# VH-VL binders against GTPase-activating protein and VPS9 domain-containing protein 1 (GAPVD1): the designs that were tried, part 40

Target 1, 239 residues: GTPase-activating protein and VPS9 domain-containing protein 1 (GAPVD1), of Bos taurus (Bovine) (a5d794r147to385)
Amino acid sequence: SYLLQVLRYLIEFELKESDNPRRLLRRGTCAFSILFKLFSEGLFSAKLFLTATLHEPIMQLLVEDEDHLETDPNKLIERFSPAQQEKLFGEKGSDRFRQKVQEMVDSNEAKLVALVNKFIGYLKQNTYCFPHSLRWIVSQMYKTLSCVDRLEVGEVRAMCTDLLLACFICPAVVNPEQYGIISDAPINEVARFNLMQVGRLLQQLAMTGSEEGDPRTKSSLGKFDKSCVAAFLDVVIGG
Below, E stands for the ipSAE of ESMFold2; O stands for the ipSAE of OpenDDE; V2 stands for 0.75 times the mean of E and O plus 0.25 times the DockQ between their complexes.

## First folded at step 20 (VH-VL; framework fv_rolinsatamab)

Design g6 (from g1 with heavy chain Y106W, light chain R30K; at its last look DockQ between E and O 0.77; V2 from the best seeds 0.00; counts 0 for: pae E 4.5 > 2)
Fold by ESMFold2, look of step 20:
Structure g6 (fold): chain C 239 residues (1-239), chain A 121 residues (1-121), chain B 107 residues (1-107)
Amino acid sequence: as target 1 above (239 residues)
Amino acid sequence: EVQLVQSGAEVKKPGSSVKVSCKASGYTFTSYGMHWVRQAPGQGLEWIGWISAYNDNTKYNQKFKDRATLTVDKSTSTAYMELSSLRSEDTAVYYCAREGYSWRSWGMDVWGQGTLVTVSS
Amino acid sequence: DIQMTQSPSSVSASVGDRVTITCKASQSIKSWVAWYQQKPGKSPKLLIYKASKLESGVPSRFSDSGSGTDFTLTISSLQPEDFATYFCQQYNSYPYTFGGGTKVEIK
């Protein structure tokens, strides 16, 4: 289609020419990012893939009915009044307070890791349904950018991962109603928060091997089934 | 279904004590705190205190600190409020109310049916 | 102690009316306010906590607004089951304190 040809052109003449093409892609405001979003949102096979991949794990998240799975200790504390904080954690500024907060963070992280691993598993399970035209443009990005001397092959692969996860899959995880994935259950504020946490960690997995990653997430990244994400990416990129 | 069932109405003389029970069911008793709140006839609500069913820690409204005693019996999933040195102005309906430690249920989300304590003459 | 001043003390209203109830805290409680409904002879029922979060099963016609010291509960279209007394409550600091109540009565 002409739109695929324009996207290939933008890889060559916008992304390849950028001083920091990965950061440009992740901002989502360059011509390639905008056009890719428009193309993928208008592609029926993309909607089918997103629904097949995301509907079930999102429904499982809704059924679990967990509280906010907050993992930032400062934001976790802010969800409670000062009176509740003293009741739950003890005296502010004490080692006990910090320990109790960390215990709650660790519990939330364990639940969140289990949830994210379910999403990763459905990505692997649905690899065969990935839209051919999206696979083609990702493959063209990989081939074109791999010829650039200043870009390591690992960085090019990370950009392809960014396109798939940060620019395509994660927006649908965070706003599944907007993508038509969920129409049979309401998504309340807590569920929305937890979907955003899933999206954040999926994006963090896309940033593995980059200084752009959130430092407080990096030590727990080994708990995720990254082999399923890597296998999915290998098929999509052309491996 | 989460329920809090309180003991029956009491009629007391000034200077005596009362002990109101609140039996919990339908949830893990030791995972939640219990508030006690009273309401004089035709008046508003007044917080008496709170107790943790996990470790028996308490917080009291200092108005009642010297007269109110909150306890729990984990084996029967029952909370108790004892108020001593009763006066006629202590005539009220006394409620127990659960507060969770979770972010979903921040407040007094389940209330007992209330126990009328009448202090007369 | 944080005093919660609630107004009006009563409202006479008809089904379908918009009803507004105000609470003022004697010092900042940020967003740590809850609202309760109490029908005659019944226990209070939690409606809203943390100054905008509806408790499960509460109709969407109930809403609140405000932060800091000034808070408002609104019933957008009064229904027959909404005739009751309403209380605000702060849970920022011990002791927890309640407003004096607002009785919403049939016109």
Scores: ipSAE 0.243, ipTM 0.685, lowest interface PAE 4.5, mean pLDDT 84
Fold by OpenDDE, look of step 20:
Structure g6 (fold): chain C 239 residues (1-239), chain A 121 residues (1-121), chain B 107 residues (1-107)
Amino acid sequence: as target 1 above (239 residues)
Amino acid sequence: EVQLVQSGAEVKKPGSSVKVSCKASGYTFTSYGMHWVRQAPGQGLEWIGWISAYNDNTKYNQKFKDRATLTVDKSTSTAYMELSSLRSEDTAVYYCAREGYSWRSWGMDVWGQGTLVTVSS
Amino acid sequence: DIQMTQSPSSVSASVGDRVTITCKASQSIKSWVAWYQQKPGKSPKLLIYKASKLESGVPSRFSDSGSGTDFTLTISSLQPEDFATYFCQQYNSYPYTFGGGTKVEIK
C-alpha cells in the first residue's frame, strides 16, 4: 500500500526526527497522526475489528440506561436544579451535602471503571483480528523509535499505545455511528456523555505517568491495573 | 403497567378535612417521590407539595404547609394527602404525580386520574 | 415564589400550523422548565423535561427552547390530537410553579 509507505516515511522523517515525538503525537495534528487516522478509517479490516470489539460494550452501555457518569463534583451538582439538589444532597453547604455528592461521584466512578474494564476486556479478546496493516505500521513505529537513543523503550511503547487509543479506538468509542458500530439504536445525550467518559479514561490509561492527564480522572486510574492497556499493545506488536 | 389510582370524589363542609389516596402500581414505589398538584375548576395548576416514598422527606408549598399533610404507606404503595380546615377555595381536582431521581425519571411523568374535592356549605 | 407568566392564554390554529407558546419566569431559572399537555377531563401529561428532552412517546413536532427567564414551546405542525391546554412549570426552586396555561383551539 502506498499509504503504508507514506506512513513509514513519516515515522522516519517526522517522528524520529522530532525533538519530542511523544508531544508531537499527543497533539494529534502531525502528518503521521492525521494520515494514520485517515488510513484506519478507510480500512475495512479496521471496521470489522472495531465492530467486533466495541459493539457489545457500547450496546451494554446503552441498555444499562445510566445517568451522566459525571465524576467532577462541581459539574455533577450543576446537573441538578437547586430544588433537586436539596432533595438529593440536602442543605447546601452542609456536611451531608458534601457527603451525598461524594457518594454519587464515587458511584459514578465505580460504574465508569466497570465500563472501561469491559471495553478493555473486549479489546484484549479481539486483538487476534486486529488489522494487519495497522499492526504493521505500529510495529514499524515501535522498531524505528526504539532505535532512537534518546527514547526509552517504555516511552516508545507508551507512544504506540497512545496512538492506538487516541487515533483509532477512542474515536470509535465516542462516535460509534461514524464507524458503523451502532446503527439500530440512537445514542442520546447521556449515552454520548458516558461514551466520552469511557473514551477519556481509556486515553488516560494509555497515558499513565503522563503529566497531561485529566485531574478529574486521576482518581479513577488507581482502580486499574497500570499494565492493562499496555498488555493490549503487547498483543498487537508482541512483547 | 405503571399507574396511579386515586380515591373517589369527595364532598366536604367548610372547616372539615379531606384525605385523598393515591395507589401506585407497576413500579417500585420506594424509588420515586410523589407530588400533589391541584387544579381549581377552569384554572391552572397549583403545586401543593412533595414526599419521598423512600425516606419520607417532604417539601410543602408554604401556602399549604399548615394545612396539608403528605404521607406514604410503603406496604400498600399508597400516598396520601390530607388537607384540613377546608374552605370553598379548596374546591379543585387534586392530582398525585410521581417523580423519580434519575435522568429518565425526573419530571411528573405519571399522574393519577385526579380526585374532585368539593367544599360547600 | 417564582412566577411563570404564560402567553398567550389561548390560540386558535389549524392543523398543520406552527404554534408557539411562551413562558416567562420572574427570575432566572436557567433551563429548569418542564412542559405539560392537558386535555379536557384528563390529567396533565409530561411532554418535555429540561429543555429538549422529549418524554417517551412524545412526537418530534414538539420542541422547547430558552434559558434564563424566557422559554418557548413549539409545535412545528399542529395535529388534530394536539388541541389541548399546555402548561409550563419551573422546578428550579420550591415551590414549584406553573404557568397559567395556553389553550390551543381549533380555528
Scores: ipSAE 0.754, ipTM 0.933, lowest interface PAE 0.5, mean pLDDT 92
ESMFold2 (binder alone), look of step 20: mean pLDDT 89; pTM 0.921

## First folded at step 21 (VH-VL; framework fv_rolinsatamab)

Design k1 (from g3 with heavy chain S102R; at its last look DockQ between E and O 0.37; V2 from the best seeds 0.57)
Fold by ESMFold2, look of step 21:
Structure k1 (fold): chain C 239 residues (1-239), chain A 121 residues (1-121), chain B 107 residues (1-107)
Amino acid sequence: as target 1 above (239 residues)
Amino acid sequence: EVQLVQSGAEVKKPGSSVKVSCKASGYTFTSYYMHWVRQAPGQGLEWIGEINPSGGETKYNQKFKDRATLTVDKSTSTAYMELSSLRSEDTAVYYCAREGYRWRSYGMDVWGQGTLVTVSS
Amino acid sequence: DIQMTQSPSSVSASVGDRVTITCKASQSIRSWVAWYQQKPGKSPKLLIYKASKLESGVPSRFSDSGSGTDFTLTISSLQPEDFATYFCQQYNSYPYTFGGGTKVEIK
């Protein structure tokens, strides 16, 4: 199709020639990013893959009575009334208050990690159903950008991960209604928040190996199944 | 299938005591505060108190503090409310209610069916 | 104790009508208000918490507005299943307290 040929040439003309192609890709406003989004949104096999991969874990999240998985201690505290804070955490300002808040943060983090690993597992399970035309363009990006002396192989792999997770998978996780993955189930406030947390962490996985990463955000990434994401990437690239 | 099932209706004499049970199922009993609320016939709702099933910590409406006792049995996932020195004005439907999402910002999201307690001379 | 003054005590309305119910707190409770629906012989059902957030499965015709001391529950287009008594409740401070209730009746 002409659009695949245009995308291939944009890899060479726009991304390969850029001083910082990874930042250009992540910003989402360059010609490649816009056309890739239009192509993938119009591709029926992409909709089939996203539905096969994401429908079940999203439906499980929607029907399960799960906790609000806030992990920022200040935002967590502010979800409770003064009466609730007193009974849950004790006297404000005390060591016990801080301890009890941290215990709840730690519990939420563990649940969030388990939830995200579930999504990663469905990605692995459906790897060989990945759309061939998208696989082709990701493989072309890997091959073309790996020939650039100034780009390290690890950086090229990170760009391929960015395209797969941040530009393709994560938008569907965060807004499954807009991608037609979920059409008949309501998404309540807690479920919406937890889906956004999953999307945020999947996007952070796409940034793995970046020297620009926040150390505090990077430390939380160590709890995820990175080998599963790497295996998915290897199958998609063909190596 | 989260539900709270309460004990049956009771008829009591003034000066006696009543103990109402509330059996929880379909969720982790010790993760949610349990509340007790009453409603006199044709009247509004009145909060009696709450209990943390995990450690047994209680808070009472001052109106009931001298007469109400809230307890739990963790092994059976059952909460109890005992009201002593009954008066005719204690005639009401007594409800247990769970505070939502493990005592976070939600209100009382699950209620028992209610237990009618009638106090007559 | 924070008093919750609810008005009107009853309202007579037809299917399709817009119904408003007000609740005034005796002191600021910020957004820590919940609304409940109770049908005859049944337990209360949570509709709205934190003064604007719909409980799961509650129709969008129910809404709340307000903060501080003044709160309003609105039913934008009354349905036959909405005839019930409605209560507000504050959970800012102990003891938790309820409004006196508003009975929504068939005109």
Scores: ipSAE 0.525, ipTM 0.837, lowest interface PAE 1.5, mean pLDDT 85
Fold by OpenDDE, look of step 21:
Structure k1 (fold): chain C 239 residues (1-239), chain A 121 residues (1-121), chain B 107 residues (1-107)
Amino acid sequence: as target 1 above (239 residues)
Amino acid sequence: EVQLVQSGAEVKKPGSSVKVSCKASGYTFTSYYMHWVRQAPGQGLEWIGEINPSGGETKYNQKFKDRATLTVDKSTSTAYMELSSLRSEDTAVYYCAREGYRWRSYGMDVWGQGTLVTVSS
Amino acid sequence: DIQMTQSPSSVSASVGDRVTITCKASQSIRSWVAWYQQKPGKSPKLLIYKASKLESGVPSRFSDSGSGTDFTLTISSLQPEDFATYFCQQYNSYPYTFGGGTKVEIK
């Protein structure tokens, strides 16, 4: 298709020519990223893949939407009134307070990690039906950038993974109704928040070792297999 | 159906004590805080205190701290409010009301029907 | 203690009217305010909590706005069943305190 040709062109003349293609892609505003996202949104095969992959874990999240899975201690505290804080955590400034807050953070983090692992599991098991067009363009990206001397293979892989998560998977996780994944159940505020948290963690996993991640979720990254998302890319590009 | 059913009206003399009961049904008693609020005739609402039925922790309005005692019986899902050293100004309708915590159920979402306590010589 | 000053104490209105009730806290309570409706001889009923969250079953004509110290309950189109006394309440800090109430009565 003409669009695929344009995308390939952009790989050659935008990404490859960039002094820092990783940073360029992370901005999400380069022509390649924008067109990639638009292209993926228009693919019926992509819709099928996303629905098959994300429907179940999202539904589970919606059913279990009792609490905001807040992992930022400060923001967590702010979600409660001072009176509630006193009840839940004890006296402000006390060691008990800090401990109780941390316990809640840890609990939320554990739940979030469990959710993300489910998402990753479904991504891996459904990769066989990954859209061929997207598979092709990501493969082209990998092949092209792997020939650039200044880029390490691991870095190129990370860029490819980041693209897939940031421009294809995570948007669908955060806004499943837009992608037709969820149509029969309203997504309330709690669920939306938790979906965003899942999306953020997935994205960070794609950027393993990156300092550009959200500090709030960095602590959670250690609980994942470092190769969990990389394995997804391997299946996508056949590497 | 979620409901709170309170004990009947009381007539008390000054200096005496009153104990009002509030029986909860239709929900997990220990999962909600129980508040007590009173309303003098034609007046506004005044918060007396709260109790956590799960652990028994209480918080009192300082105004009532020395006279009010909140307790619960988990076995019967019943909350109690005892007010001692009654005065004429304690004449009011006393309400129990549940409140959730954390992410949901803020505010007192279920109220008892109220118990009129009349203090007169 | 946080004082909740509610105004007006009473308001006469007709069916279909827009009614606004204001509650001012003596100090910032962020959004930790609840609104209750009380009909004569009945217990208070929770309408809104945490400034803008409607309790289940509460009609959409009820809304809340405000943050910090100034809060407003709005009934966009008053219905016959809405004639009652309304109370604001802060649950920011102990002791919980209520406004003085606003009686909405028929004009």
Scores: ipSAE 0.759, ipTM 0.932, lowest interface PAE 0.5, mean pLDDT 92
ESMFold2 (binder alone), look of step 21: mean pLDDT 90; pTM 0.931

Design k2 (from g3 with heavy chain Y106W; at its last look DockQ between E and O 0.66; V2 from the best seeds 0.71)
Fold by ESMFold2, look of step 21:
Structure k2 (fold): chain C 239 residues (1-239), chain A 121 residues (1-121), chain B 107 residues (1-107)
Amino acid sequence: as target 1 above (239 residues)
Amino acid sequence: EVQLVQSGAEVKKPGSSVKVSCKASGYTFTSYYMHWVRQAPGQGLEWIGEINPSGGETKYNQKFKDRATLTVDKSTSTAYMELSSLRSEDTAVYYCAREGYSWRSWGMDVWGQGTLVTVSS
Amino acid sequence: DIQMTQSPSSVSASVGDRVTITCKASQSIRSWVAWYQQKPGKSPKLLIYKASKLESGVPSRFSDSGSGTDFTLTISSLQPEDFATYFCQQYNSYPYTFGGGTKVEIK
């Protein structure tokens, strides 16, 4: 396929030659990222993998019909009027107010962690049906970038995780209709918000060890089943 | 089915008191503030106050000059509004309404059927 | 207290007409306004909250707009079941206050 050859070329001449190839990849606007997305979106086996992996956890999210799982305390407060904030949380600026807001944040975070672990579990279940051509390009990225002395092996593995979670899985989680994963059910505003929250946390997993990680989610990152993500990556690379 | 059922119509003399009940069913009573709103015949709506059924915390419209008292009975999921020192101007339909804060239940989304209180000499 | 001044007090309209009701707050309430419909002999029914979000089961012909002090409820194509009295309500500050109402009548 011409697209696979162009993608291999871009590993060599865009990513390898960059001073900060992981940052280039994460931005999602470099040529490699754009073409990888286009290639994966046109690949039938990728659609099958995404559907097998994501359909059930997305349907469970839709059935549970949870309210907005907001974890940013400032954004959570903004959903309520000043009168509502006073009755729900108490006097603004008080320790009670901060405690009640944090309790709501913690409850939402626990629900999000459970949702994301569900997604990770289905990823683990479907690891061995990952598309061959996508495995090939990830393997080429790993092999090519591992030979660069300035790049540590942990950093190269993190880049492969970025590609798989942030550039392949996350877009399908956030927009499952576009990927044919959900065809018969509407996704309302609240469900979309919660899918975006799942996508955000999956992206944070791809940023493990990065200074760009959201400080508010760092304490919860240890609660995710990272061994499933590492095992998935090892299978995709051929190890 | 979420429902608020209020007590029946009352006819009262000036200077007396009335106590209207509002029995909730079909939802967690202590998770929603209960409001009381009145409407004189052919007129607009006037907010009387609110109560948190969980702890009994209240807030009142100052216009009622401390004549209104809101209470709850958690064991029967019932809210009460007592209005004392009644005047002819208090003739109105009195409504209870719950206030929610979730996607499926926002604002004063469920109202009782109303209780007509008539104050006449 | 935040006064909610609603206009007009009544509207005479035909089925299919576009009806616009305005509500002015005496001070800024950002977007913390709700709209209610009340039919004769019945309790008020919540239509819209947070100045743009329809309550579930409310027809899409109902919409509102505004922020700050000036708010508008619009019925894009009036239906027979829409002849009722409409109220705005602010929930920004205590006490909660309502507009005086707008009666929408058959022309």
Scores: ipSAE 0.644, ipTM 0.883, lowest interface PAE 0.8, mean pLDDT 86
Fold by OpenDDE, look of step 21:
Structure k2 (fold): chain C 239 residues (1-239), chain A 121 residues (1-121), chain B 107 residues (1-107)
Amino acid sequence: as target 1 above (239 residues)
Amino acid sequence: EVQLVQSGAEVKKPGSSVKVSCKASGYTFTSYYMHWVRQAPGQGLEWIGEINPSGGETKYNQKFKDRATLTVDKSTSTAYMELSSLRSEDTAVYYCAREGYSWRSWGMDVWGQGTLVTVSS
Amino acid sequence: DIQMTQSPSSVSASVGDRVTITCKASQSIRSWVAWYQQKPGKSPKLLIYKASKLESGVPSRFSDSGSGTDFTLTISSLQPEDFATYFCQQYNSYPYTFGGGTKVEIK
């Protein structure tokens, strides 16, 4: 494929030559990232993989009919009127208020963590049918960047994982309609929000140890096995 | 079936007190706030107050704070609204209405049939 | 207290008409407004609550919009069963307050 050749070229001449390829990739605007995303979206095998992997966990999320899994205390509070806040949390500024808000945050966080673990489980389970072309290009990326002295192997792995999640998996999680994963069930605002939360948390897991990311999800990271997403990459690139 | 059944119409003299009951059935009584709202003839709705049947916490419209008393009997799933020092302007249909306090249960979604209280000399 | 000014007080309309009812709050209440329908001799019925939007069984022809101080209830195509009085209510802060009501009458 000519596109694969171009992607490989970009690994060599854009990513490898970058002073900070991790930052470059995180921006999502470099030529490699853009083309990778476009390429993946055009692959029928990718569509099959995503459907097989994400259909069930997404459907479950839709059926569970949960509220917004908001984990930002301030935003959580803002979801309720002042009168409602008083009912739910007590007097504003009180210790009880803070405690009750935190309890709700913790509850939402727990639910979100459970969801994300489910998604991760399905990703691991179906990695055997990961698109060959994508597997190849990620492997090329890993091999090429692993030869760069200034980059640690762990960092390179993180970059590969981040690419897969940010440019391939998470977009499909957040917008399953576009990827043909969900076609017969409307996704309401609550479900959309929760899918986005799942997507963000998945992305954060790819950036293990990074100070970057959404503060709302950062607190949840400690509740995951740090190797959970890394294991996914191992299967993709052959350990 | 979820329903609120209120006591019958009352005729009272000025200065007297009235106690209206609201019996809940078909749902967990303590899982919903109970509101009281009145409506004078041909007029709009006026919020009197609310009570949490679970803990007994109350919130009153300041207008009625000194005259209205909200209570509940959990054993009978019945809410009560007592209004003292009745005046002619208190003539109205009084409603009880439940309101949940979860993301899908907000709003006064179930109302009693109303109790007409007439205050006349 | 937050005053809810509802307008118009009455509106004459025909079946199929688009009906718009407005409610103005004396201060910002963000989006914390509920709408009720009341038929003569009956108790109010909850139509819309922002947290849950349309209540179960409420036809999709009912919708609400607005934020801050100005709110609107819209009936896209009035049906015979929709002739009633409608009330807005704020639940931003205590005490809860209602609009004066809008009677939708048959033209």
Scores: ipSAE 0.797, ipTM 0.950, lowest interface PAE 0.5, mean pLDDT 92
ESMFold2 (binder alone), look of step 21: mean pLDDT 90; pTM 0.928

